# VHH binders against Iron-regulated protein A (irpA): the designs that were tried, part 3

Target 1, 312 residues: Iron-regulated protein A (irpA), of Synechococcus elongatus (p12608)
Amino acid sequence: LITNQTIQGFVDQVVVPSYVSVAAGATQLEQALQTYQQAPTAANLEAARQAWRVARDRWEQTECFAFGPADSEGFDGAMDTWPIDRQGLKTAAAQPVEQREDSRKGFHAIEELLFAATEPTLSDRQHLVILATDLTKQAQGLVTRWQQASDQPAYRSVLLSAGSTDSAYPTLNAAGTEIVQGLVDSLSEVASEKIGGPLETQEPDRFESFVSRNTLSDLRNNWTGAWNVYRGQRSDGVAAGSLQQRLQQQHPVIAQQLDQQFATARQALWAIPEPIETNLASPRGKVAVLTAQTAIAAVSDTLERQVLPLVQ

## First folded at step 9 (VHH)

Design x02
Fold by ESMFold2 at other seeds, look of step 11:
Structure x02 (fold): chain B 312 residues (1-312), chain A 119 residues (1-119)
Amino acid sequence: as target 1 above (312 residues)
Amino acid sequence: EVQLVESGGGLVQPGGSLRLSCAASGFTFSAYAMYWVRQAPGKGLEWVSEISGSGTSTKYPDSVKGRFTISRDNAKNTLYLQMNSLRPEDTAVYYCAKWRRYPQAFDYRGQGTLVTVSS
């Protein structure tokens, strides 16, 4: 099922452009926070908050390919650890960011200082720039690790050499397993934990981005990232050699089922009233959230039970 | 399926040494950072060490720094923990783990290996 074209499209049309987009978003957030620190107006605060949401949107589309350098070299931990250590974060401003635990930096540390109060303090504004500079460094580092060789080969090269016993992916199916498992894990996590946890406890502050009211956007971007991987590109259409196209050719009933399940999940996610954090209390909100949970789980289940065996 | 199998524990006197091993299968080992965690009798899972996918970066809490060394052999899909200058408070079941992104937790699946430090 998995070809060299499948892997190359995944890397060159989805993964690398997504990480480049994240780094650009992190840079814009850093610049907005520098401006806000120097001129702490309400307009500049709102611009910084919006820049955080844009960078977050881009990051959340990378959830289903957080293997390799994102995991193995700690970029994901440095950028996206949640929950944060709120007490430690408030006292950490003097601590060099490169020496901090992951619970005191990254997207959610920035989220806390930027959104939790009506207005960040002077100390918070100084701290926010430090955190955003590190986030930019991490995002750029992740791009570099995929595109450039150093002590280790560029991760692009690792995946494109699948089938060599010297690669981390000694067969095409090993690379295919990583790609499909990433889809399964991300969507299963969305259904069972990101939605399921708050739904089970009925506690809206258990949503990951409760502080900024950004959780619904996170979930929609998780879906978009998975859809892009499945289609093999970030633009409209179906990429040649993509997982979707290969399934259409070899297993058209499975492909039709997945296409419909993705569409149903999208419809359900976009039907949830904003913000998800406050709509959990209403019967209409609960039904919308449960409907989305079930639809997303169906995508993950089909990928796990019917597609994974085809690449293993 | 993902499988993590720990070995190398045992009874050792204070000041002694042990080397733990973890055989990994069912996933691309080098694509992931790996961890040792421990659980002493009673409660409290404690992080003990971390190693990057390539093995070039390691981290330790102060409680074991200088005494424990994590390493990996990606060709053999094996993680190691060399424990020196063992103390009674190191007594625990030791597990190797992956990182689970959400909810964030150590993803340990083996039975662990018991290390007992006593006279």
Scores: ipSAE 0.493, ipTM 0.792, lowest interface PAE 2.8, mean pLDDT 91
Fold by ESMFold2, look of step 11:
Structure x02 (fold): chain B 312 residues (1-312), chain A 119 residues (1-119)
Amino acid sequence: as target 1 above (312 residues)
Amino acid sequence: EVQLVESGGGLVQPGGSLRLSCAASGFTFSAYAMYWVRQAPGKGLEWVSEISGSGTSTKYPDSVKGRFTISRDNAKNTLYLQMNSLRPEDTAVYYCAKWRRYPQAFDYRGQGTLVTVSS
């Protein structure tokens, strides 16, 4: 099922452009926070908050390929640790960022300082710039690790050499397993943990981006990232050699089922009223959230039960 | 599926040494950072070591720094913990783990390997 074209498309049409997009968003967030620090107007606060949401959206589309450098070199931890150490964050401004625990930096540390109060204090504005500079450094570092060789090969090269005994992926199916497992894990986490956890506890502040009310956007971007990987590209259409196209050619019943399940999950997820964090307050909102949970789980289940065996 | 199988535990005298192994399968081992964690009787889980995917970066808490060494052999899909100068307070079940991104926690799946340090 998995070919060299499949892997190249995944890397060059989805993964690398996604990480470049994250780095651009982090850079714009840093710039917006610098401007807000210099001129703390309501307009500049709103621009900084919007820049955070844009960078966050881009990052959340990368969840289903958080293997390799994102995991192995700690970029995901540095950028996306949650929950944060709120007490330690308030006192951490004197602590150099590169010496901090992951729970005192990254997207959610920025989220806390930027959104939790009606407006950040002077100290918060100074701290926000420090955090955003580090976020930008991490996002750029992740792009570099995928695109450039150093004391380790570019991760693009690791995946594109799949089938060589010198690659971390000694067969094409080993690379295919990583790709499909990433989809399974991301969508399973969305259904069981990101949605299921708060619903089980009935505690809306257990939604990951409760502070900014951004959780529904996170979930929609998780779906979009998985959809992009499945189709092999970030634009409309179906990429040649993509997982979707290969399944359409070789296992059309599975492909038809997945196409429908992705569409059903999208419809359910986009039908949830914003913000998801308040949906626990009403029976109608709870039903919308449960419907989305079930639809997303169905995609993950089909990928795990029917697609994953085809690449092993 | 992901499998992590620990071995190498046992009974050892204070000051002694043990080498733990963890056989990994079901995932591309070198694509992930790996961890050792332990749980002493009646206590919570304690992180004791971290190693990057390439094996070039390692981290330890002060409680074991200088006595424990984490290593990995990516060709054999195996993680190791060399434990020297063992103390009674090192007595615990030791697990190897991946990192789970959400909810963020150590993902340990094996039965662990018991290390008992006693005279």
Scores: ipSAE 0.551, ipTM 0.815, lowest interface PAE 2.3, mean pLDDT 92

Design x04 (from w03 with S30T)
Fold by ESMFold2 at other seeds, look of step 11:
Structure x04 (fold): chain B 312 residues (1-312), chain A 121 residues (1-121)
Amino acid sequence: as target 1 above (312 residues)
Amino acid sequence: EVQLVESGGGLVQPGGSLRLSCAASGFTFTAYAMYWVRQAPGKGLEWVSEISGSGTSTKYPDSVKGRFTISRDNAKNTLYLQMNSLRPEDTAVYYCAKWRRTSYPQAFDYRGQGTLVTVSS
């Protein structure tokens, strides 16, 4: 099922452009926070908050391929650790960011300082710039690790060498397993933990981005990222050699089922009214959230039970 | 399928040492950071070490820093924990773990059955 074209499209049309987009978003967030620190107006606060949401959107589209450097070199931990240590974050302002635990930096540390109060304090504004500078450094570092060789090969090269004796992916199926498992894991976590946890406990603050009320956007971006990986591109249309196209050619009944399940999950996710955190308060809101949970789980189940065996 | 198999646990006196091993299969080992976590009877999971995919970066909580050393052999897909100066409070079931790529930092979705370490006189 998996070809060299499949892997090259995944890397060059989805993974690398997505990480470049994240780095651009982090840079814009850093600039917005610098502007806000210099001129702490309501307009500049709103611009900084919107820049955070944009950077977060882009980051959340990368969840289903957080392997290699994102995992093995700690970029995901440095950028996206949840929950944060709120008390430690307060005391960490004097600590150099590179010496901090992951629970005291990254997207959610910025979220806390930027959104938790009506307006950040002077010390918050100074701290926000430090955190955003580190976020930008991490996002740029992740791009570099995929695109450029140093003491280790560029991760692009690691994946494109799949099937070679010396590759970390000694067969095309090993790379295919990584790609499909990423889809399964991302969508399963959305259904069982990101949605399921708050529903099970009936605690709205168990939604990952509760502080900014950004959780529904996170979930929609997780779907979008998975859709992009499945199609092998971030733009509209059908990518040659993509997982979708290969399944359409070799296993058309599975491909038809997946296409329908992705569409159903999208419809259900986009039908949830903002913010998802308030939907726990009503039975009809809970039904909308449960419908989305079930639809996303169905995509993950088909990928795990029917597609994953095809790459093993 | 991801499979992690821990070994090397046992009974040891305070001040003693043990070396735990974890055999990994079913995934590209070098693409992931690896972890040791432990669970004392009736308690939650406690993180005790982390190692980067290349093995060049390690992290420890204060409770074990200086006493425990995590390492990995990427050619053998094996993770190790060298435990020195053991204390009774180190008594726990020890698991090696890898994050599911989309899990929160406190979630350890991939782990074995564990290996029991008992530190007592």
Scores: ipSAE 0.551, ipTM 0.812, lowest interface PAE 2.1, mean pLDDT 90
Fold by ESMFold2, look of step 9:
Structure x04 (fold): chain B 312 residues (1-312), chain A 121 residues (1-121)
Amino acid sequence: as target 1 above (312 residues)
Amino acid sequence: EVQLVESGGGLVQPGGSLRLSCAASGFTFTAYAMYWVRQAPGKGLEWVSEISGSGTSTKYPDSVKGRFTISRDNAKNTLYLQMNSLRPEDTAVYYCAKWRRTSYPQAFDYRGQGTLVTVSS
């Protein structure tokens, strides 16, 4: 099912452009926070908050391919650890950021200082710039690890050499397994943990981006990232050699089911009233959340039970 | 299919040592950081070590630092935990874990069946 064209499209049309987009968003967030530090007006605060949401949107579209450097070299941990250590974050401003535990930096550390109070303190504004500079460094480092060789090959090259001697992916099926498992894991996490945890406990602060009320956007971006991987591109249409196209050609019943399940999940996710964090309080909102949970789980289940065996 | 198989647990006296092993299959081992976690009877999961994909970076909580050493052999897809100076509070089922991409603590999707370590006289 998986070809060299499938892998190249995945890397060059989805993964690398997505990480480049994240780095651009992190850079814009850093610049907005520098401006806010220099001129702490209400307008500059709102611009910084919006820049965080944009960078966050881009990052959350990468959820389903957080293997390789993102995982093995700790970029994901440095950028996206949650929950944060709120007590340690309060006292961490003097601690060099490169020496901090992951729970004291990244998107959610920035989120806490930027959104939790009506206005960040003077100390918070200075701390936010430090955190954003590190976020930008991590995002740029992830791009570099995919695109540039050093003492290790560029990860693009690792995947494009699948089936070759000395590749981390000794067969095309090993690379295919990585791609499909990423989809399964991301969507399963959305259904069982990101939605399922707060729904089961009835605790709205178990939603990951509760502080900024950004959780629904996170979930919609997780869906979008998975959809882009499945289609093999970030723009409209279906890429030649993509997982979707290969399934349509070789397993059309599975492809038809999966296409419908993705569409149903999208409809359910976009029907949830914002913010998702208040939906636990009303029967209508709770039904919308449960419907989305079920629809996303169905996508993950089909990928795991019917698609994953085809790459193994 | 992702599989993690732990071994090497057993009964040991306080102050003793054990070496745990974990055989990994069904995924690209070097693409992931790996973890040891443990669960004492009636308790939740507790993180006890982490190692980067290359094996060059390791992390430990204060409760085990200096006593436990995580390592990996990427040619054999095997993870290890050397446990020295064992204490009764180290008694637990130990799991080898693959940290799935997640923002939630303790959301390890992939763990083995575990291996029991009992530290008792």
Scores: ipSAE 0.577, ipTM 0.817, lowest interface PAE 2.0, mean pLDDT 90

## First folded at step 11 (VHH)

Design y01
Fold by ESMFold2, look of step 12:
Structure y01 (fold): chain B 312 residues (1-312), chain A 119 residues (1-119)
Amino acid sequence: as target 1 above (312 residues)
Amino acid sequence: EVQLVESGGGLVQPGGSLRLSCAASGFTFTAYAMYWVRQAPGKGLEWVSEISGSGTSTKYPDSVKGRFTISRDNAKNTLYLQMNSLRPEDTAVYYCAKWRRYPQAFDYRGQGTLVTVSS
């Protein structure tokens, strides 16, 4: 099922452009926070908050391929640890960010200082720039690790060499397993943990981006990232050699089922009114959230039970 | 299927040494950071070491710094923990683990290997 074209499309049309987009978003967030620090107006605060949401959107589309450098070199931990250490964050401003625990930096540390109060303090504004500079460094480092060789090969090259005896992916199926497992893990976590946890406990502050009320956007971007990987590109259409196209050719019943399940999950997610955090308050809101949970779980289940065996 | 199989535990005197091993399979080992965690009787899990995918970056809590050394052999898909100057407080079942992103937790799957430090 998995070909060299499948892997190349995944890397060159989805993964690398997505990480480049994240780094650009992080840079724009850093610039917006620098401007806000210099001129702390309501307009500049809103621009910084919007820049955070844009960078967050781009990051959340990468969730289903958080293997390799994102995991093995700690970029994901540095950028996206949650929950944060709120007490430690308050006292950490004097510590070099490179020495901090992951719970005192990254997207959610920035989220806390930028969104939790009506207006960040002078100390918060200074601290936000430090955090955003580190976020930009991490996002750029992740791009570098995928695109440039150093004492380790570019991760693009690691994946594109799949099937050679010298590769970390000694068969095409090993690379295919990584790709499909990433889809399964991301979508099952969305259904069972990101949605399911808050629903089970009836605690809206268990939603990951509760502080900014951004969780529904996170979930929609998780879906979008998975959809892009399945189709092999970030634009409309179906990429040649993509997982979707290969399934259409070799297992058309599975492909039809997945196409329908992705569409049903999208419809359910986009039908939830913002913010998802308030939908736990009413039975009608709970039904909308449960409908989305069930639809996303169905995509993950089909991928795990019917597609994953085809690449193992 | 991800498998992590720990070995090398045993009974040692205080001040002694042990080397633990973890055989990994079912995933691309070098694509992931690896961890040792331990659970003393009646206690929760305690992180004791972290190593990057390439093996070039390691981290330790203060309780074991200078006494424990994590390493990995990526050609053999094997993780190691060299434990020196062992103390009775180090008595625990030791597990190797991956990191799970959400909910954030150590993803350990083996039976672990028991280390007992006593006279």
Scores: ipSAE 0.568, ipTM 0.830, lowest interface PAE 2.2, mean pLDDT 92
Fold by ESMFold2 at other seeds, look of step 12:
Structure y01 (fold): chain B 312 residues (1-312), chain A 119 residues (1-119)
Amino acid sequence: as target 1 above (312 residues)
Amino acid sequence: EVQLVESGGGLVQPGGSLRLSCAASGFTFTAYAMYWVRQAPGKGLEWVSEISGSGTSTKYPDSVKGRFTISRDNAKNTLYLQMNSLRPEDTAVYYCAKWRRYPQAFDYRGQGTLVTVSS
């Protein structure tokens, strides 16, 4: 099922452009926080909050390919650890960010300082710039690890050499397994943990981005990232050699089922009124959330039970 | 399916050494950071060590820093923990683990390997 074209499209049309987009968003967030620090107006606060949401949107589209450097070199931990150590974050302001544990930096550390109070304090504004500078460094580092060789090969090259005896992916199917497992893990995590956890406990602060009320956007971007990987590109249409196209050619019943399941999940997710955190408590909102949970789980189940065996 | 199988535990005197091994299969080992965690009798899980996918970056809590060394052999899909200057408080079942992204937690699958430090 998996070809060289499949892998190249995944890397060059989805993964690398997504990480470049994240780095651009992190840079814009850093700039907005520097401006807010220097001129702490309500307009600049709102611009910084919006820049965080934009960078977050871009990052959440990378959820289903958080293997390789994102995991193996700690970039995901440095950027996206949740829950954070709120008390340790307060005492960490004097601690060099390069020496901090992951629970005291990244998107959610910035979220806490930027959104939890009506207005960040002077100390918060100074701390936010430090955190955003580190986030930008991590996001740029992740791009570099995919695109540029150093003491280790560029991860693009690792994946594109799939099928070589010396590659981390000694067969095309090994690379295919990584890609499909990433889809399964991301979507099942959305259904069972990101949605299911708060529903089971009835605790709205179990939603990952409760502080900023950004969780529904996170979930929608998780879906978008998975959709882009399945189609082999970030724009409309279906990329040649993509997982979707290969399934259409070789297993058209599975492909038709997946196409419908992705569409149903999108419709359900976009039907939830914002913010998801307020919908948890009402019967009508809870039904909308449960409908989305079920639809997303269906995509993950089909990928796991019917597609994953085809690449193993 | 992901499998992690620990070995190398045993009974050792205080001040002694042991080397633990973890055989990994069912995933691309080098694409992931790996961890050792332990569970002492009646206690919760405690993080013991972390190593990057390439093996070039390692981290330890103060309780074991300087005494324990994590390493990996990516050609053999094997993770190691060299444990020196062992103390009675190091007595625990040791597990190797992956990291689960959400909710963040250690993802261990094996039965672990018991290390007992006693005279």
Scores: ipSAE 0.624, ipTM 0.852, lowest interface PAE 1.8, mean pLDDT 92

